# Miniprotein binders against a2bj90: the designs that were tried, part 6

Target 1, 235 residues: a2bj90
Amino acid sequence: MSRSARRKTSALNTVLRVVEVFASIQGEGPFTGTYSVFVRLAGCNLRCPFCDTRYAWSLEAGKPLGVEELVEEIARYEPSLVVITGGEPLLQRHPLNSLVEGLESLGLRVQLETNGILPAPARDEQLWRVYHVVSPKDVPVRVPGAKLHPSWVDYARATGRAWFKFLVANEQHVREVAEYVAKLGIPRSRVYIMPLTPEKLDMKELLELHSRIASLAVKWRLNFSPRLHLLVQLP

## First folded at step 3 (miniprotein)

Design aC2
Fold by ESMFold2-Fast, scan of step 3:
Structure aC2 (fold): chain B 235 residues (1-235), chain A 83 residues (1-83)
Amino acid sequence: as target 1 above (235 residues)
Amino acid sequence: NPEDEKKAQELLEKAREYQRKAEEAARKGDYKTAIYYLLEAVLLLEKALELLSNPEIRDQIWQILLTTIELIAAYRKLLEEQK
């Protein structure tokens, strides 16, 4: 076999650890209401992106799927949007770039959901060209050690393809978000606040929470993200 | 504590085995069995977290725990759709 043929065969065997693939409606963020296929990748949330002591078994939560097989599975749903999510998809950055290339070749729109701890895509990555919803975990929810990588702000300004989505429970949280995005120079037009939903809310309570957070979004001149799938009882 | 680290490793290995069994059940469309195995994995991951003091390792395990809980919710939805 020639070297080129061997290298192409190796590239076609690029593998992602996938927890699940399913069709639903995107319930959150700038594409709320879009018929989507969700791809949940296995992997941990890292506070140190180059930590060599991460447990290999953590990837056992996902089934190994070749990029080509995954692209074909996604395409069968004929989605308007492919949502790539999981613990932290950027932990599988190399095969993820290959997946994005395959999906783009079919004209599919791709959205990545990320905690923003790992750096934003570089211009030479396939990921540079897709949409990103960044969900910082340092403010206001105060997950210890979570820190937004500053490159995400630059990426958002340069491309117009990143938004920042914050979980909020009350007006104090919204104030903290407003101060945080002002300090980092994130335009308010790129900021969404979304209800932090406790585990057991009935439909009336869920609607009341949505109403309160939406009213705060108007007051503070921020965008509002519902959790639409919870309101319409979809996955 | 080396003894606690060893016990944590045994719990993590057993959790991984339950996750593997859940994956095989889900592959066959048996979401009820998959959910059962994932719930067992959750209990084992929680016990492992109680034994570990390294913050970075704890965070990694906690993220796996959260991912496992999300997968249980997804399988519950798929199970309801089968009915």
Scores: ipSAE 0.000, ipTM 0.081, lowest interface PAE 21.1, mean pLDDT 79

Design aC4
Fold by ESMFold2-Fast, scan of step 3:
Structure aC4 (fold): chain B 235 residues (1-235), chain A 83 residues (1-83)
Amino acid sequence: as target 1 above (235 residues)
Amino acid sequence: NPEDEKEAQELLEKAREYQRKAEEAARKGDYDTAIEYLFEAVLLLAKALKLLSNPEIRRQILQILETTLELIWAYEKLLEEQK
């Protein structure tokens, strides 16, 4: 099919700009170890210096896919969890709500990964009913322009369906996270710290970093998120 | 110049308000309105830059401006898909 014909067809239906769809194990956050299908949406409203997925920053990096087509593709994997990530998935909020509706109709559990700059879901959105892992970029490694939307804290308290995940490299970062979540009233039970992994680490270095951050999580009474997929060499 | 700093602060506050309005419009799938609000924010940010000489503050505003322009581009592409 030509690009022009595909774009015209996509314009008649709700479409998402999708970078990749693949099966793996969820390596991070509250659902670590779950057999998952990852849907990486294109476009991002930040330019984080430590970003591992710079190839997804542009909407042009994404192939336009109809919601119905994408639901069928995801369902063929028979996943225990659908992880919608990006870029920033909430940039495509309207078609994303339609995708969530389709996935929920099949009884699939959905998790969204978001930077939390855009508002949390409202009660009348399909997104209200799914799980959210929010990765604020205003602390500890501050990204200019990043600010967590306050509605995410209210959403977490109202639903119990949001967690906050922070990249940390050292104890000072953990201290900054602890102060941040206390100031915003985020319960510690909803907070994860995760190792900030440099691009070039061997397996011994990666394991040592995980051990160090996990020890800090115990010391500071916060939850620990591994990057399990890196440890077991999965995408 | 304290007068320029005061004017710049007022422009930055107005830009933040337009960004909030753009977020609400985009949340509802109204990318056309969101784009319009973001263009207003861009103009205000550009005016603030002309009034400010502090290199650290200017760098931060330029980064916000760049991010805002990328967001406009993203919403324009999403708007085309709706049509």
Scores: ipSAE 0.000, ipTM 0.240, lowest interface PAE 15.3, mean pLDDT 81

Design aC5
Fold by ESMFold2-Fast, scan of step 3:
Structure aC5 (fold): chain B 235 residues (1-235), chain A 83 residues (1-83)
Amino acid sequence: as target 1 above (235 residues)
Amino acid sequence: NPEDEKKAQELLEKAREYQRKAEEAARKGDYETAIEYLLEAVLLLYKALELLSNPEIRMQILQILSTTAELIVAYEKLLEEQK
């Protein structure tokens, strides 16, 4: 294959639709408080009514960016963690594996945030070796089209590199989450509940909501995820 | 993998069939049935994505999934208005 032809096909195979790249503090999940670079990929297979990143739903919201160029941009931030989010990042699975390979070659720690509808990584994928925060949309409020792929539970048990994060507003939601994870055999140690934050909360209301959900986490013996970036007013 | 490509094409054709059945149900005001057909199409599209590595075809499937998700939301709203 000529260099030009190979270059064109390689670019197509190694291009991601990227909405934004920015540095912040990971505000959620098992790595809360970590200095991170966020890579938001375009496109989503769900339309959650509580979604706060609706601007990333369309693939057109993302600009095409080469994997090598993206790795270089991320590396300039010297992050402790690279958070790949979206939309739904696994929709761009093949170039995403190439991105992860590039990031790991630099010794960077990678966390993927996914709705878990698409299968968990296979052992021969680069994605097998990174951290995953899976946010099922089956419960407590069922999103149309949402169903956790069962391979995520197997992946979590096999690797210890997956956690499950649920948005909750009240104790009934927490009960539904507890029943859901028990039925699927997800260990409570791998489960996080996080406040479902309405659009118009002042800081006092936001802190009170965090306090209430954290108390429920203690009561139900689940892990608690804050939305720390909201509390400290970071992106 | 030519075998996976063939299986993916079969899944995509079946997904298109369910999309057509959903449109027919929606034209008759049967949004509950339309949503059921679209959810079947979504499942088939995910299975096709598992098998395909071609970036252009994957992008086409992603666009279809996005459009289907929007349509499901629209039909849910119409179904709720009927209740």
Scores: ipSAE 0.013, ipTM 0.421, lowest interface PAE 7.4, mean pLDDT 82

Design aC7
Fold by ESMFold2-Fast, scan of step 3:
Structure aC7 (fold): chain B 235 residues (1-235), chain A 83 residues (1-83)
Amino acid sequence: as target 1 above (235 residues)
Amino acid sequence: NPEDEKKAQELLEKAREYQRKAEEAARKGDYRTAILYLAEAVWLLAKALDLLSNPEIREQIYQILETTLELIIAYQKLLEEQK
């Protein structure tokens, strides 16, 4: 019934709290280098000390936008990929499913970025059909209240549409990530390590950090995610 | 810091108010509104946590955050079951 006229009309009348919508290049994860439109949803269920998007933590930070209006805005960018991020976008799960339905009906590829604390999509959700990059916050630096919901591992195995991305600063962090994913049965092919970048690095320091973490990815047989947008100075 | 403790207490009281509003909305079957109220509670609890250095109080706030997340998950399931 996800595509019924009645359901679609009801869904398009639902509101999302949106912080920003902008075009850029996806700098991270399995779709690095893709021309994307980013939709940052308001609200987060965590308060990570290394968070670079603290302005999105409150639901009040988001402007209410109708799903239909948002779909039209996204479509005007003609993106190769729609990246839905936040805060934590799954806090707005019901209107998010409606947004995904609208975007899928236009043939647009959708990627969700989530902290993975809330459950993975069920088979009858529109979210089941899109890509998910899960950023667990229980390793390597533990965030209070953070615990990956076990359904994300099941979803990844069932669909092949989830990857797990970890911020790492050194080899000890990579070791902790490797132990964590082995314990949970997450295949190495679905694991990305990404440089934890301090604010205000110069370009030489940023390149050196990327080189170091990439070398660790090779050593530990994990995938490497750059932060390409930082290297090319895009948002 | 007494000023930060007072601000934290005000934030915790507002978080409890949002949790009560969420329960009232859920009692009426409005799980969407309940989830949004719980998300506001999470934000207020985290702001209080930033102002507090006492480990015992911080641990209590983390327990409240865990309970709030459990409620969000439960209400999302109930919202999905509405037909």
Scores: ipSAE 0.013, ipTM 0.367, lowest interface PAE 7.5, mean pLDDT 82

Design aC8
Fold by ESMFold2-Fast, scan of step 3:
Structure aC8 (fold): chain B 235 residues (1-235), chain A 83 residues (1-83)
Amino acid sequence: as target 1 above (235 residues)
Amino acid sequence: NPEDEKKAQELLEKAREYQRKAEEAARKGDYETAIEYLVEAVALLLKALRLLSNPEIRQQIIQILFTTLELIEAYDKLLEEQK
């Protein structure tokens, strides 16, 4: 590689469009309860009707931050886990790989939240070595355009570093999820069902919904993801 | 902070110089040299953003930064076409 080609690659991989960086507790998925720093990247390739983060849909919603500056900002929180979310963080794939490299160099554990429409990491990507929580939107919620890329199933089988988290409102949704993951060959141990929260619920309604979905997880032998941050009133 | 604003303006002026050099190289079909200059401009723009708090000024620099990154990609495509 020429000097110019190396510098060009560095420039293209140096800037991320970032909506927000904040410390909280991971409220969802396999790392529920972990002290985490959340990095919300701008841009999304879906328009989910139940989306709580519509402010992140546009790439223009994010402020450009250099990878090195962002790594330093994250490190100041001394997190047990760095959660990279969005929008859809894989829309900024190239600089995201550079961010992951910087975070791993500090010994930080990284988890990506993705809708799974874009392909899973290739073996030569830094992203190959981190954790992924894939949230398909084709089943059961049937968001238009939200087809899971088949490479995510292969990635999960090859690495053991991907889990699939499904939004569910009732038992029919759980049945659809069970049929979907069986058809794709996703092990039940890699599957989480999580309450679909349609609009502002009071605390009693939120607890009742969690209880109902958790009971279904037991019945169907799937893992349960709470939305813990909503229950304890954290961002 | 007036000191940070002054330092940021110095960085922005230096970035502008690299932008001009890149344009001159590109006019001669020297896309490799043009990319090198634009990479230097990107680094300076990022340093300036670290010093500035004003949302309006930051947004203007952000726009320049992304235009510069898009230009690097365009010149890279032209450079590959020359191969």
Scores: ipSAE 0.000, ipTM 0.308, lowest interface PAE 11.7, mean pLDDT 83

Design bA1
Fold by ESMFold2-Fast, scan of step 3:
Structure bA1 (fold): chain B 235 residues (1-235), chain A 84 residues (1-84)
Amino acid sequence: as target 1 above (235 residues)
Amino acid sequence: SPEDVIREIEETLAKVIELTLKAAEAARRGNLEEAARYLREALELMRKAAELARRIGHEELEREIRELIELIERFIKLIREERE
């Protein structure tokens, strides 16, 4: 490949549409409590009724940022973890692989949050080497047409770098999650249940909901994810 | 009835998601022509869903669908430019 042709092709892989970059504590999933930089990418392939980040749904919501510029911005925070989230980050898959390469070159640990509708990383992608928290929208609070790509189960088994996180409001939801993961062959050790928080709960209601879902996690032998940032009032 | 129209919109959107997944799989295999075909079919169905949402006066749903139409149109354009 010529250098000119390579540079023109690389332009497609060097710009991301970014909604926001901010430092906080990872409040959810296997890295709960970690000092993190959150990178919210624009664009989503779903319209979930319970979505907290509707402002990120459109690609137009994102500012175009070069991968090198974004890596430098992230590095200035000196994070223990980089959380790449959004809408759906895999919609910007090609430049995302370049971002991951840059972040890994600095020794930074990377976690991707995805709805799992698009296929899992292939072995030749940089994304193969980082952590993934997959939030299927098939169950229990089903989004019509949403379906987990089966390659995510294979990826989780092959790499040990994927977990599956489900929003639950009650025991019926937990039962549906347990049946779903058993049917797909997802190990319980890779499953997190997390409180589905309605739009407005006071602190007492929020704590009581966390307590109920945590108790159900123990009963059903699943992992529990808090929404820690909500409990400590961080972004 | 409005309930029948909502059901038709839901079925149409489910088909769109299925076609978008098939497009992604085709693109992963390097078959950009097949990917573009699935996306064009999805786009036609999305336009139908937007019109149905308009007929029942569901402004928020119509807006969401039109944003997805714009996203799919941009992806088709990128596939065309990559093939050139």
Scores: ipSAE 0.000, ipTM 0.164, lowest interface PAE 18.5, mean pLDDT 80

Design bA2
Fold by ESMFold2-Fast, scan of step 3:
Structure bA2 (fold): chain B 235 residues (1-235), chain A 84 residues (1-84)
Amino acid sequence: as target 1 above (235 residues)
Amino acid sequence: SPEDVIREIEETLEKVLELTLKAYEAAERGNLEEAARYLREALELMRKAAELARRIGHEELERDIREWIELIERIIEAIRERRE
């Protein structure tokens, strides 16, 4: 490889387009309540109608940031968990593997949030060793372009490092999720249902929605994810 | 109608995602030539989707698709340089 080619591939492997970096509490999924740094990467391969982060859809929404610089910024927060989210972070897979390597070298625990359309990590990727919360958009209401890559089910079975999180509004949604995960052979212990929260719910409505979805989780023997950050008014 | 054009854009972008997934799977198998071919097909479809978005005046969607084009072009260039 020429030196010019090495510089180009190095830039692709060591630069991420980052929308925001901030400290908060993980409000969702298996690590709910954990002091976390959130790294929102730019770009998304879906246009979900219920998306809370439409500002991250464009790759241009992210500023270029070197992996080493980003690792140093994250480390200054001294987090218990680094949450890499987006858009879709796997669109920047190569530099993301480099970021994970840097974070692991500091002993930091990493969680990736992904829509699961792109393949699960291979054994030789740094991403193989981190936790993944997969949010399939196949069900309960299919988003155009959404299809869970089958390798995510295999990855979850092989590693025990993937969980599947679904936004639900009612019992029919929960039924569709239960049927979907049974068909794919996803264990119920790896499935979270989470309230689909419309804009402008007051605190009483938000609590009532959480209570209703939590009750459905008990009834259907699935795990429940709150949206804790909304309940405690954190970003 | 604008609704018909939006549907065509959605169907075109769905094909782009399928091709990008095939490219990723080919690259994982070490078949960089096959990966590059799938990505070039995806680029042609993305350029079509950008043109359709422009025709209906959806500036935000057109910009987003053009950013995806730039990313895929960089990946193709990286694959080419590894092969050479």
Scores: ipSAE 0.000, ipTM 0.184, lowest interface PAE 14.2, mean pLDDT 79

Design bA4
Fold by ESMFold2-Fast, scan of step 3:
Structure bA4 (fold): chain B 235 residues (1-235), chain A 84 residues (1-84)
Amino acid sequence: as target 1 above (235 residues)
Amino acid sequence: SPEDVIREIKETLAKVLELTFKAEEAADRGNLEEAARYLREALELMRKAAELARRIGHEELERRIEELIEIIERLIKWIREERE
């Protein structure tokens, strides 16, 4: 590859399509309650009917930001955790690895939210070293095309840096999750169930749903993820 | 130019995402034939994008596009099987 062509390719590989960057509290998963900066990347390889971030589905929804500029913007928030979400962040895998390298060079903790359809990180990727919350959409919500890539289970066993977070509405969903993770050999300690929240719940209904799903987590001996940001009305 | 090729790849991938959105909308309405048609169109565009990435020597982009092609192929197969 010529130096000019290499430079152009490298510059494009250090640009991410970013929908939004904002500070909030991580409301979900193993890092619930952590002061975080959220980086929502554009583009998604699914069209979930319950998706509340449909505005991020298209790559064109994101503005191009250079990795260095994005690292500087994130650093200004002085976060305890950087949450990279989307869309599906792994659609922008190459520049994402560069972003992770930059963030880790500053000592920042990074968590990726992914649907798990694309392969887990390889050992030579910067992404190998960060935390991953995998949200499978094949069970129980049955989104077409949402098959979990088997490499995520291997990655979780090898690193201890992946958890699996499932949207559930009722006990039948929890039963399906329990059967799914047993079949795949995912330890229950790595499994979170989280309320599937319809858009039009009032605060009383939202609390009641959280209570029901939390009770099911106890009954089935799984971890519970709230949607804390919804309960405290943060983005 | 390489810049023009990369722009074409990005435009092609944007069209792919819109087609997958239309496929899901069609599937949600029970129109599995229409969903499969959109996914087949997306597959053809993805194959074009992979070839363009290969021509400019962008190995990582080609690999990512090939991974997405496999996902679309599995969706088409699932829809075909569900219609039978």
Scores: ipSAE 0.000, ipTM 0.115, lowest interface PAE 20.4, mean pLDDT 80

Design bA5
Fold by ESMFold2-Fast, scan of step 3:
Formats: sequence, structure tokens, C-alpha cells
Structure bA5 (fold): chain B 235 residues (1-235), chain A 84 residues (1-84)
Amino acid sequence: as target 1 above (235 residues)
Amino acid sequence: SPEDVIREIEETLYKVLELTLKAEEAAERGNLEEAARYLREALELMRKAAELARRIGHEELERMIRELIESIERAIKVIREERE
């Protein structure tokens, strides 16, 4: 028998392909510094050259876990925030809605990290009620096939529960982000710029890069996201 | 549009997940013929999804879908061999 055939029938109503579950500090975005449990879902609809999590690209990289079992595992950590990331978690949208429902029933705060290519949640989805950090890959990093779905701007304005986080390496990138955000009507208060970090930076280079991008955020009147976990050497 | 096609692929992937779960439940009950029927239906849907990804030039998504097709084909082979 395949490994799938060993799964218990009672756990099969909704299943997610999960790469890893671990406790850490949220290092990025509007909830930087929060004690969090990270749930990395398998599968991605992009192949970004700068990707740190290439091991999560395939759906088969994840173990099948029932929603009920995953909710119980997450709850044992007693987190202030549940961060659902991937790959691209919206590729598993239907079981993800069930996971969110289970987590909300326990009073847990949920944040989704998404590339924003797939549509924003509809009002009848459980995902409508949680926080979203959208990381567009069309501007400024120009990943092929990466285009932000316009429904994310409408969702952000309707709910106040979405922020847009852009990877930037230099001032030209920040200029492109500012023009993009203005054209789409995204409020500056919902925009974060974050350092695009090459894999081989030492701590001094990493701090200097953070300092440069933070200074650009002040100059351009945008929010700054660190990569705090890299600075404090957490996963 | 490419965004509409990606949405169709997404919907197809969720239907495939439901079919593979039904196949596993059928196999656990000892109904290998029913399990094989669900997996063949999943294969047809996945092949359609791969072609949609190819048509919009989304090479990364096409590769991921093709990996999943190989996994389903392997599962069908195992079920068929177990019947014999």
C-alpha cells in the first residue's frame, strides 16, 4: 500500500499537505516580534530565483495532515499568532478555509502569507475574517508569471485586514513600488518594504542592508519590514 | 485571462484532492475497484490542469502538476498489482 492508504478514515474530511510546523517569532510585516506558530504548506505557483524555501515548491513535499489533527498540534504551542505560509497556501484553499475555521473556534489569531496571484477571499469564505500579508512578485522583482490579482486591493479597502509587503534591493525598486502602489490606489499605511537578502550575507552586511532599506522607507514615507529572524538567528 | 485560468487550475486541484481522499476511503474498505475509478477520474482532471498551465506558459505550475500526476499513476499501479 501507498503511505496515503495508512491514513485513518476519521481524519480524511479535509486534508492539507504540510511541510513543517514550528514555533518562532514572526520576523516580518505588521506583526514583527509576535510569538507565533508557523505552518508551511506545500506547493507553489512560482519559482522565484531568490526563494529560501525551494523544498516547499512541490505539493508532494508535504505530509498529508487532517485539519482536526493540525488544529490540535498548533493549539499545543499556545501561540499569540498562527502564521500560515508556504509555498503558496491558497493553492490548498478549500482545506485551508476549514483549518481557519478550526483555529478561529479556539480564539487563535491567524495571518496568511500569500504571493497574491490567486484571488482574495470572498465574503462567504472563512479566510475573509483573517489577516493577510500579500507579497507581490511582479513589482519590483519581476518574477515571470507573477501578477497581483486586483481583488486584493478591494479586499484591503473593504476589511482593513491586508497589507502589501515588497522585496527591495535599492532605491530604484522603492520608486517602482511607490508608483505601483499609487496607480493601484493602495494606501501607504498598508505598504511595507523589506530587504531582498542574498543567501551569503554576514551579520555586518545584513545589518547594513537593513539600515539602507529602512532609510529609504523613511525617505519615501512607507513602512519598513525587517527580517528579524535572520538578525536573531531563529528559523 | 491567465488569472482566470489559474483559478480554474486551483478549482481542479481541490476536486483532485477530494477524489484521492475518496479513493483512500474505498481502498480501506477493501473496494479496490471503486478506489481505482476515483484515481482515474483524478488523473483525467490533472491532465487537463497541466494542459491549462502549459497554454498560459506557466512552466512552474505545469511541473508541479506533472509531479502530482506521476504520484497518482503510481497509486493506480499499486492498487492494480494488489488486486492481482
Scores: ipSAE 0.000, ipTM 0.177, lowest interface PAE 14.2, mean pLDDT 79

Design bA7
Fold by OpenDDE base, second read of step 4:
Structure bA7 (fold): chain B 235 residues (1-235), chain A 84 residues (1-84)
Amino acid sequence: as target 1 above (235 residues)
Amino acid sequence: SPEDVIREIDETLAKVWELTAKALEAARRGNLEEAARYLREALELMRKAAELARRIGHEELEREIREYIELIERLIEIIREQRE
């Protein structure tokens, strides 16, 4: 391979399309309450009707940022966790592995948010070492084109670094989740249910919804994820 | 039936994401030609899915699939820009 070909393969690995970088509290999943830097990547392979980040669906919504520059930007916040989110971060899998390598070299913990359509990390990827919260969109909400890739179940069993977060609105949804995870052999200890929030809830309605879904989580012996950022009015 | 067509679209989209995964893996290995080939195949499947959505009059689904076409086209462009 010529020096030019090696430099060109290096450029593929070093630029991300980034919508936003911000510090907040992780509001969802196993790391709820953690002071985190969020990196929202551009581009998504779904069009969920309930998506709160529709502005991130196009790759063009993101600016090209170098991995090294992004690592330096993230490090300035002194985060307890780096959350990689977006549309679907794994659409930028190659430079994302480089980002993870950079962040881990600084001793930073990384959590990926993914819809689970694309395959789980392979053992030779830097992504193999990080935490993953998989949010399936095939159950119970059935977004078109959404299917959980089976490799996420294998990854969860092999590493213990994956959790599955399901959006639910009622007890029927919780039942469907319970049946789905049982069928796939996902351990219940790795399953979170989270309120599916319509765009127009006031704070009272939001609290009532959280209370109902939390009670269902206890009844069905599942973990509960709040939408904590909505409850405390943070990004 | 429209339901059968929707199922066919969902199966087509699943194949598109499998091809996208193969493209991303090929790119990771530095084989940009193979990556571009998989994305072109994905693009052809997406165009078929858009036509199926159009035939059943599902305008919103057709719109969503067209946005996926744009996504795949942009991924092909990014790969091209890195080959040049």
Scores: ipSAE 0.600, ipTM 0.851, lowest interface PAE 0.9, mean pLDDT 92
Fold by ESMFold2-Fast, scan of step 3:
Structure bA7 (fold): chain B 235 residues (1-235), chain A 84 residues (1-84)
Amino acid sequence: as target 1 above (235 residues)
Amino acid sequence: SPEDVIREIDETLAKVWELTAKALEAARRGNLEEAARYLREALELMRKAAELARRIGHEELEREIREYIELIERLIEIIREQRE
């Protein structure tokens, strides 16, 4: 191979298809309220009917960006947390591990958002050391093709670095989630229920929905995730 | 019934993502030929799922599956370029 061909091949191995990079507040999950930089990767292996980021579904929605350039861009924000989301970030697993390595080298905390269909990190991956919020799509309303990989439960128990976040609209959904996590042996302390917001609600409706789902979280002894960014009108 | 066919599609899509997971792990271990083989198998199953959706007239699901076909084809291209 020529030097240019070899450099092109190397670049493909260290290039991520990135939809957007922006600073905001993490509105969901265990790190709610944290000043964060969001890195949205392109490509998704699901077509969830409640998806807020349909523009990220195609790999072609992302611009190719080198890992080193992306690390530098993220670092300029001086974030308390880097949230890697998408689409499904694990579709770009190899360059994603390189990104995580670069971010960890700067002492940055990293959180991955994933649908959990692809396996949890192996011990020899850089991804093993970061936080994961897994959003299973086989319950309460099943998305075609969705099946949580069983390795995520083992990873959560072994590391304490995974949580499971479920979109719920009513108490029947919460019951189904409770049965699902009990069957899989997911500790309730690592389970979040979050309001399902499929359409734009006015602020009163959004607050009432949050209140109702939070009350169900107390009743069922599960953690509650708001969608804080929607309440405070941030991206 | 259409519901039975939808269940078959759901199970087929789950199998496609299992094969994709195996492909990504093979690629991570440097076995690009094995990765390409898994993705080609995934692509064949995905095409069968698209045909099933077409036969029951489920236009939305067929469109979704065709988008998944494009995703797998792109992953195959990436693996192909890495092998060159």
Scores: ipSAE 0.738, ipTM 0.888, lowest interface PAE 1.0, mean pLDDT 88
ESMFold2-Fast, scan of step 5: ipSAE 0.689; ipTM 0.869

